# VHH binders against WD repeat-containing protein 86 (WDR86), part 18

Target 1, 376 residues: WD repeat-containing protein 86 (WDR86), of Homo sapiens (Human) (q86ti4)
Amino acid sequence: MGGGGSALRVCADHRGGINWLSLSPDGQRLLTGSEDGTARLWSTADGQCCALLQGHESYVTFCQLEDEAAFTCSADCTIRRWDVLTGQCLQVYRGHTSIVNRILVANNQLFSSSYDRTARVWSVDKGQMSREFRGHRNCVLTLAYSAPWDLPSTPCAEEAAAGGLLVTGSTDGTAKVWQVASGCCHQTLRGHTGAVLCLVLDTPGHTAFTGSTDATIRAWDILSGEQLRVFREHRGSVICLELVNRLVYSGSADRTVKCWLADTGECVRTFTAHRRNVSALKYHAGTLFTGSGDACARAFDAQSGELRRVFRGHTFIINCIQVHGQVLYTASHDGALRLWDVRGLRGAPRPPPPMRSLSRLFSNKVGCAAAPLQPA
Short names: E, the ipSAE of ESMFold2; O, the ipSAE of OpenDDE; V2, 0.75 times the mean of E and O plus 0.25 times the DockQ between their complexes.

## First folded at step 6 (VHH; framework vhh_surovatamig_d1)

Design u5 (from p18 with E101L; at its last look DockQ between E and O 0.63; V2 from the best seeds 0.00; counts 0 for: pae O 3.9 > 2, grease 25 > 24.2)
Fold by OpenDDE, look of step 6:
Structure u5 (fold): chain B 376 residues (1-376), chain A 122 residues (1-122)
Amino acid sequence: as target 1 above (376 residues)
Amino acid sequence: EVQLVESGGGLVQPGGSLRLSCAASGFTFSDYDMSWVRQAPGKGLEWVATISQDGSETDYVDSVKGRFTISRDNAKKSLYLQMNSLRAEDTAVYYCARDSLYYMGWDSFDYRGQGTLVTVSS
C-alpha cells in the first residue's frame, strides 16, 4: 500500500515560483530563491520562514546558503550577500551585464556565471570582482570549482593551481577550464553538439562530467582537456547530474534517470516512472530522490531501481530537491516549498543472500580413477 | 520575436465549455513542446497540460483529466485547449507556454503569452 504520504509541511509564502533551494551545511536552514524577486530563509525544524530577503529587482535564479551568509543571484544582473540572522543585505556584487544564472561559494570566493557570456570570481568580503573569465561565445550556464589542494602538484599545475580551476558550461556547446589565479582559459572542452546544461566534478580524479541538450554525458580530463568518455543512452537533454561513490546519476528530458559507472561509462541502471522531464535528483543513503516537470518527486531504491514512493502535492515543476536526515525538501515553480517524511524508505536490509554454504563445493571428490597401467 | 497570443477566455457557467486558442509566431512551432498553464487569483502558477512537438503525446494535471483536451495545429502554428465540464476551481488566467529546449534547471518555459481570463461562475 504505497501510501502517497502527505507533506509534513507546506511553505507557500512566496508569491512566485521557486527556482532554487539551498540547504545550510548544518541542515538547520533552507534558502529559497523565487520568481517574485525575493529569497526566504526557513527553519528546517518547524518550516517557518525566518527571514525575507528583499532587494533584487528581478527574479532570483539561484541561491547558495552558507553557515554565515546567504547568497542570491538574479536576472537583475547582480549577486547579493545576506546576513542569515537579520536578513539584511550585506553586499551587492555588480559587474555582470546580463542574467546571473548560477553562483558558487568556495574558499572564500564567490563564482558566478551569466548570460553575458562571462564567468566571474569575486572577493566575498570586499565585494570586488577579482577575475573575469571571458571566452565563451554564448551564455554561461553552469560552473564548478576545483580547489588547488585537489589538483596534482605537477610543476605546470602549481602555477595554474594557485587559485584552483573553474570549469564552466555554456550554450555554445563547450565547457571551459579556467585558471582562477590568472583568469586564463586553460582548456576548452569541445565535443558536445548542444548546450552544456549541467556539470559535476570528480576532483580527486580531475574529471569533469558534462550533460548536454545533445542527450549525451561526457567525461573530460580537466587538466589535459581530453574527452575520456561519452555516455549516449539518453534520448533527451541531460538536465542534471550527480556524482556519488564513482557513480554518475543523470536526469533527462527523456523522463528517465540513469546510473553510470564513472570509470567505464557503462549504464548500470535506468529509473523510469516520471511522466515529464527529470529536473532534479539527489542521492541520499541508498535512495535516489528525483523531481520532475510532472510536479511529483519520487524515491527509488538506488541499487534495485525500484520505485519506493511518489510524493504528490505540487502543481508545477519541481525545480530543486534537497535531503537532510529523514526529510526531503522540494521546491516548485508553483511557489511552494514542501517537506516530506522519508522514513521507512530504506528497504529492509535484504537479508544477506544466504551464505551459500561453501561446504557443497568440497564434496565433489572426483575420484580420479587411476587408469590401469597397460603393461608395456 | 517570439510571440504567443491567447484567446477564447470568458465567462461561463459551471458545466459549460470553452475553447482556448494560442497563436504562435517568431519561431518554428513544430520544434517545441507546448503547454497550458494557469494562475488562479491569489494562487501560484499551475501546470495544466502539455503536448509533444508532433502532437502524438499529451499529458494533463489530474484535476483536468477527462475534461480538458490539448491539441495543436502545426501548420497554423496554433495551440488549443478544449475545456469541458468547467468548474469554479478552473477560474484562472490561462497562459500558452513554450517548453524550453534549453532547460537550465530553473525554468521549464522560455516564453509565455499574456494570458486569457476564464471565469467559471454561476
Scores: ipSAE 0.019, ipTM 0.534, lowest interface PAE 3.9, mean pLDDT 87
Fold by ESMFold2, look of step 6:
Structure u5 (fold): chain B 376 residues (1-376), chain A 122 residues (1-122)
Amino acid sequence: as target 1 above (376 residues)
Amino acid sequence: EVQLVESGGGLVQPGGSLRLSCAASGFTFSDYDMSWVRQAPGKGLEWVATISQDGSETDYVDSVKGRFTISRDNAKKSLYLQMNSLRAEDTAVYYCARDSLYYMGWDSFDYRGQGTLVTVSS
């Protein structure tokens, strides 16, 4: 129960490490993708496995859960769509020639990135590839999407607005901005001296933030391709990013999380306690949750930086975390999904927040770089 | 082709010692942090110890601190685990693992060997 001893629930049916975790938008189901070549659907109410999704011929690298469909990608070079009620495979998306690393479902389109050096967009319903985005000199690790309605509707941006923009990050040390409708590379974002591991997109500001093995974060205007800022205080790879209320949070191989002002690049806080890399993070209701290679998740007070709780129980790296309602979900390469009660993290009364009118954003925890921001 | 070959396991009485070795090939060994990971019968993988690429930093799971020592020899492309004061709970298959450079989740560790079985029994 709760505090630091044990999980509310341990879901241990997988016979291999869990590589990724996705929560349905309604919070009723979880999807796990595993080294055992399967995915599993779970009920959040009781932690019981609701379906076993079999069909992939190699490990499942990543997944995204919607209310009526599950999506998985794999080292078998395919993507699959599954019916969440029956567990039936509804569609196989074929065309990639190497590991499919990440996927993103947005604007009724399926985007994918692969070690075959391409990204692709597919019709969800028809299963056909609509475009191939070719130009990276090495593996495409991560992606994010800016929908057409978030882009300027001027004549000079007409083609960019037609299908939106896809942003990709690669081990070749660049990010690229692609016009989805034409398949053309709109910009190449050059400056990193190492692989681009993660990215998040501030769509209203047309700004991409990229994290790299070169220990920096960089901010870019995705329309012009100009580098706006460099964030230089980490001493190791920047593994994950989250953008919250004009703050950037970054998790690093240097065992810290840092909080930065997005607009200036000033580092305003460093969170320490981890014995190994910080590869997962999530801000929720004033609390910063982290997952680490030391097999522990942690909760910090985001304002003060104080460590409030350590979640012990996993025996290997935590690959992914999610927070919904009063529950923290952790997925680990030890093969377990754990559910933790976080109700006890509320404390003293808070000052009234600044008045809010239009800043309700949905975080997509399917991947560090997959942040399809939509208007609330 | 990446290869990691573990050796040195066996049957040991409680309180005894073993030294595990891992021979690496097919990659630039000195570019990677290396780890030992173990799997007890019927349990999931457990991280045991990690050593940085130049050997200057080490870390251990709490249950083995003071009893196990991880080391590496970059010239021989070899990783080692000296295990002292062994307990029954240390019984597991031990794997040599290469840390990921890119932290994509599925690539967190790469291990390809058969592992080496350590049995601690009276």
Scores: ipSAE 0.518, ipTM 0.810, lowest interface PAE 2.0, mean pLDDT 86
ESMFold2 (binder alone), look of step 6: mean pLDDT 83; pTM 0.835

Design u6 (from p18 with S52Y Q53S; at its last look DockQ between E and O 0.69; V2 from the best seeds 0.00; counts 0 for: pae O 2.7 > 2, grease 26.1 > 24.2)
Fold by ESMFold2, look of step 6:
Structure u6 (fold): chain B 376 residues (1-376), chain A 122 residues (1-122)
Amino acid sequence: as target 1 above (376 residues)
Amino acid sequence: EVQLVESGGGLVQPGGSLRLSCAASGFTFSDYDMSWVRQAPGKGLEWVATIYSDGSETDYVDSVKGRFTISRDNAKKSLYLQMNSLRAEDTAVYYCARDSEYYMGWDSFDYRGQGTLVTVSS
């Protein structure tokens, strides 16, 4: 590790690639999950490893860090919950029969997706499966959750949205919307001609955006199942998505990031600099951070598209990034977590609205300084 | 069943040359970008070089630029790495790798062969 780049700290304790990185909601801790079968907790204050989470018998594929608990899932077909303070394994969630690919803790529930073609919800504290979501014809790669309070309270939505909705994306080319309380499939979102790789929900969580190996992004109303929009300018798999207000950012195997107007589907900017797929995105304070298969992270001015910095030092794919305070965190398949100082990379402030001419308000006696000739 | 078989590794003196080969089967070879990735003893994985599916562009880690050449023959479903001016720090197991199908993070390296050992020492 090294070469021409430098970081505030290089954390090389893992003995295998780091597959995922999760920041705690309070920003005080990071969790890394690794091919070495372990996870590790790190302090954001000083970058020190605080705990080794050992117990999985295969790759830790994904992780999510909460303020008081860490959650990991694995190719060993299990999910584990860990005490953040002691590092002790508090619960093992058993039942999946293949790789657990993704997890999500939300609304005091644990959701999981698996290559066994199911998603599941579990009682966090008891470790028991509450519901199985079966119907996908192939691996369930990704998931998102919309709580009942984030959904509209109309009579039509009340019956469909009772108990909250889980949205899953699959290699079968569909996304599905599930009623969590009943376990029933509410909608099947058909349109993609390839695997659904990534999925994000808007606020209040009833519009879904899906990215696919078919090189498209699609927007859906998860209540009605209606396809709202197709975003078609990428030339390769859409690997990751980030929603920022009315903007969608997408990272792709075509080595670009694109920015889109969410409500029209118009591509408003393409970011080029990457030499391989764009595996990770994070928007922070006007700066777009990316992680790539070319082992570099990058910072762009989100408004102008200008490349502002390249973070060199990793030797293989960056799988995940996070930003907290003025630190960029990168996790790589080279086994390292790197911390980078990004203090000088704040985005340009939004310009103020053009000042209204005071002469229009008070007199309108000032002639036009430069008026274009209007067509007849 | 995706299968990648690396060959051509061995013991070589510093300054020497080797040519690595990778035979591919079980997928449409011409649809995928291909890479060489290496792992030195006790170290993490390091990307070495990538070649586009149609062969139109190549890229290399800086430490091997000018010394290594990646190439492919889509008709023979084969990937190659010509390694010249070898150094002790090039000692590693070299893997031929196809890009990940689903980009899940953990699967970034699962489309590879068993590797071929290159040892550079005198």
Scores: ipSAE 0.589, ipTM 0.824, lowest interface PAE 1.5, mean pLDDT 86
Fold by OpenDDE, look of step 6:
Structure u6 (fold): chain B 376 residues (1-376), chain A 122 residues (1-122)
Amino acid sequence: as target 1 above (376 residues)
Amino acid sequence: EVQLVESGGGLVQPGGSLRLSCAASGFTFSDYDMSWVRQAPGKGLEWVATIYSDGSETDYVDSVKGRFTISRDNAKKSLYLQMNSLRAEDTAVYYCARDSEYYMGWDSFDYRGQGTLVTVSS
């Protein structure tokens, strides 16, 4: 009877749904973005709100917490940088003409995607737009970045290598690979018959994985633009992806999570227990954590697929989850951030399968009965 | 233009019943999952129930299970919520909501009506 563990803490200070949750690199702080037009910084130690980030004129769609700064983007078409200590707005990035959907900070660059059909890159410090990536025919939803040093030193890669590669996914059914330095579209990844909702990069392998409303995951070589594999077992939109140790985890509207071998495309496991769409997933230390439209989070044994725990308490969709140490963080459209104790979820290490005593293999001394040499 | 118009709200005594209706227009109603959500005074949005596009499956928040029934008539482009054994804690503005095909956080419900107020009071 897996005791539906009560939340350690409920943080309900937002006046609207929480759309995204970001954990600081050191795991000491959390950033939430909300429908109420605000973001909040929280201490992971005690769950207290450390700062209210107020300034956006519309709902916060996404956020990213770095060591020295917090970043938020909004339906007000802006991105904001905030001081993590004071909560003051340090900079406003203006230029998008529609909802900013996602942001990514890497190498002192800020990347953004928008419903205005563009992605953009900004200087974090100067606040100036350095490049606009124009070419998608519809909303740009998701983005990922590959740094120059992660790219092969091929001649074509050298030009691309100066700024890295940006990969974007769009409702136009395509993903695009952009050279950040030039702003040019390097590749258009065509194959999906629905919107590209999520994207993850295998940087060392130069592979992008895209999830789509067409219920497929596709693997792409980001340099050549070649489609490498199609994962076709889901029966609903692929909403979220995570790449861990050459395994792709996918959450879907079909209420399942699937685990795939990245190299072969084989589905090795299906996780079932959700009553609605899987909206978020996070792998941590052998456990797969999921968030769902059914307002529950779940913990699965990643190897066996067994459901270990259900976290009940939210009253609306869980939009984002994070895990640090022994605490699960869930952010919901109900306006609450919840903290959960995830200790004890590690099943007792199954005793190593009894070492089949290799001793039995040696005894079959098939006595080669030397056939008697018939005398000539 | 997509429109969702709720009706049927009102004042009811504890233990009473109400039936909410939602009239949908401006889209192919049968292609979308539909939901009821509610907002109590001073509280955030709460999911109440979902019915799948073909009406084959329904889901409910635990607090309303056994008391509320979501249904739909695709021919009439209508969504319904039968509420029985109403409690004071059910007091809220109830919204008809179209489930988004994108299922991305803030985009989980792409359209919502103006809502209808349900007040449960002695």
Scores: ipSAE 0.134, ipTM 0.638, lowest interface PAE 2.7, mean pLDDT 88
ESMFold2 (binder alone), look of step 6: mean pLDDT 82; pTM 0.825

## First folded at step 8 (VHH; framework vhh_surovatamig_d1)

Design v1 (from u3 with Y32H M104F; at its last look DockQ between E and O 0.72; V2 from the best seeds 0.00; counts 0 for: pae E 4.0 > 2)
Fold by OpenDDE, look of step 8:
Structure v1 (fold): chain B 376 residues (1-376), chain A 122 residues (1-122)
Amino acid sequence: as target 1 above (376 residues)
Amino acid sequence: EVQLVESGGGLVQPGGSLRLSCAASGFTFSDHDMSWVRQAPGKGLEWVATISQDGSETDYVDSVKGRFTISRDNAKKSLYLQMNSLRAEDTAVYYCARDSEYYFGWDNFDYRGQGTLVTVSS
């Protein structure tokens, strides 16, 4: 009966469910976005709310915390940039005509996806839309960005990739690759028979992994548009993905997490214990953390697949999880942010598997007995 | 238009029983998992129970296990929650909710009713 350790802290200042949790790059702050139309900045040192970000006219769908600014997007069709020290709204990005679902800040650009069937890129500083990516036939859900320097320096790719590539996933069953500089659709990734719910890029950003309601994960070359692999074993929607080195972790509506070899598509491990959908994943230092619709977070040994701990306390779905240092952060639709001590979950470094001394394979000197050439 | 209308709430004594109903309209009821959620006064939302599309699978929050039973009638487009052995802690507004197909954090339930109040008091 693994002692469900009590949360270190419960932050229940939101008046609505928390939809997303973002950790600052330095790990010193957290940003939460809520159904109550607000975002909150939190100190990781003491769990105190540092700032209340008020201004959205509808629920906050997603947020991203950077070093110098916080970003939120909302069902009010806007994106906001906030001062992380004062909590003041610095900029409102207007242009979307429906719910903004996701945002991404990269290379001093703000990318957004929306239910208005578009993705957009904005100048962070000027607040102006620089490009609209139009072509999806339905809602744009997820997005990822590959920077120009991460793309292969092929002459053909250089022109196409001067501003990088934006990859979007949509409810139309496709992912699209966009040239950020031109705004043109570079590739349409076709193959899913359901909505693309989640998307991750590998490092250096040549391969996209998409998860879908069709219960598959697909790997794509984003330059050529070629489908490289299909991961087929889930029995429900693939809700979230995390790429760690050469391993893909997937959370699904089938209540499982699967670990896949990115190169082969082989499922190497299945994590079971969830009572509902897996809504969030985070790998940290050999431990896989999960959030679930069953209102529990879990820690698994990533190598063995063994359940190490269940974090109980939330009363609704855990939508997002972050890990920094020895603390797990969970955000739930119950309106609470919870902090958990994850010390001691580090499995003893398994001694490196004994180097099977490759020495023994070489000794079979099959003595090719040279059959004597009988003289003709 | 998708509509969910809860009924059956009321005042009940501890240890009593109540049956909640939800009438669904505006969508193919049998194509969706359905859930009950509740909100106690001054508290956040709490998940209570979920039932699969065909009713073959059910799940409950631990605090109501053995006491509550979720069921559905697809022909009647109705969701039910039988609540037995009610406790003071079960006092809440109960909402019928349609599970989203997309499972986004903000869209886990794409529709919910107006709710019905259940008060458990001596």
Scores: ipSAE 0.501, ipTM 0.813, lowest interface PAE 1.0, mean pLDDT 90
Fold by ESMFold2, look of step 8:
Structure v1 (fold): chain B 376 residues (1-376), chain A 122 residues (1-122)
Amino acid sequence: as target 1 above (376 residues)
Amino acid sequence: EVQLVESGGGLVQPGGSLRLSCAASGFTFSDHDMSWVRQAPGKGLEWVATISQDGSETDYVDSVKGRFTISRDNAKKSLYLQMNSLRAEDTAVYYCARDSEYYFGWDNFDYRGQGTLVTVSS
């Protein structure tokens, strides 16, 4: 099942592949970052390009859009902050010595990860590096942040409560937990036998979920460093993760998406239909949306696993997807942003997982705390 | 670091055939899935075909199924694309690409070099 679809709009203004797509918190704007060395701002109301962000000297690897500012990072080793209204570059963040792979803006701080084997935190307004997180033995691919107010007030160190915790994932096969205020490594999460590709946090439960080229997902207590669980049913690299209440969704190079009970590690559904790796996923209102290396996006009923629709039109890998209102946005290495009408595709919500044990309990929150960054 | 050198492009009549080659160096060729991608004049990149590390699995974009055959020789570190029954819409620069271990958008494929131009016209 799942018919092909005509896009509501095709935005082909970029002259290179689109690597990432970010939705503003207020839902009014989208930001795309491209191989053409530019980023673009788009209105969600009409799909029109509102601004061209020029200045990077190499491809834009990742981006994050806030209500008042846009942030981009690049293979030119810099991060840039842009005025959303004028499109002018307000700040350049210099210091990384290789590709900046990911950024995250949270708690008035800018975090970055790089192929230079470091992560960094920067003062957003001053443009200066506040801390360098050094200790990984290879590229730092992904990161997530747990704010001070999401941490227990009584725990391990007063310093950890002051600036929050940064969690990084690396091609060295580890994740690390850093105290942001001090720059010190709090925990090293060892267990993966391959690169850590993706990472999501359940911050109320103090749990990190990591996906790896070793075909496993692992759950960790970020305070103690204890490995809580290993999810072993995938047969290829785990490329992307999404945490929805007590459920984990994972997309893989084995061409499937799996849904897992976060508390027990039980795989409760496998979604098959993809002809290539699953590079993006997004849960919205009972519908699971996926993007794939086969250039198609798909919508599944999350509870039944039924394929509801196939979105055909892209000619290359879908790197990133977002859902806002009644619109699916897909960004592809073919250089196009596509907008698809998804009215009436929402499926029934999945029930909460049954309780298993105290050490396996997680909070039931949509979207996993703050809107976390997702890998392509 | 990684080098991929495409060759075999040229002018060909509609219905004709052409074989593209890609010489790989700077990495362990047999450890990677390999792809051909193309860019038609004024268009974005289009995935054409992929072959697994050991050559046991292949896949193609629908528009070329039955006409194009991807193959590899791991001993020679070479990737090939046999293109038969060529059409005007196959006109493009063809790039050899290494599928990335890391699966990020900008690091999904490595198609270093300039590509090879295929022109199908009468």
Scores: ipSAE 0.315, ipTM 0.694, lowest interface PAE 4.0, mean pLDDT 85
ESMFold2 (binder alone), look of step 8: mean pLDDT 82; pTM 0.839

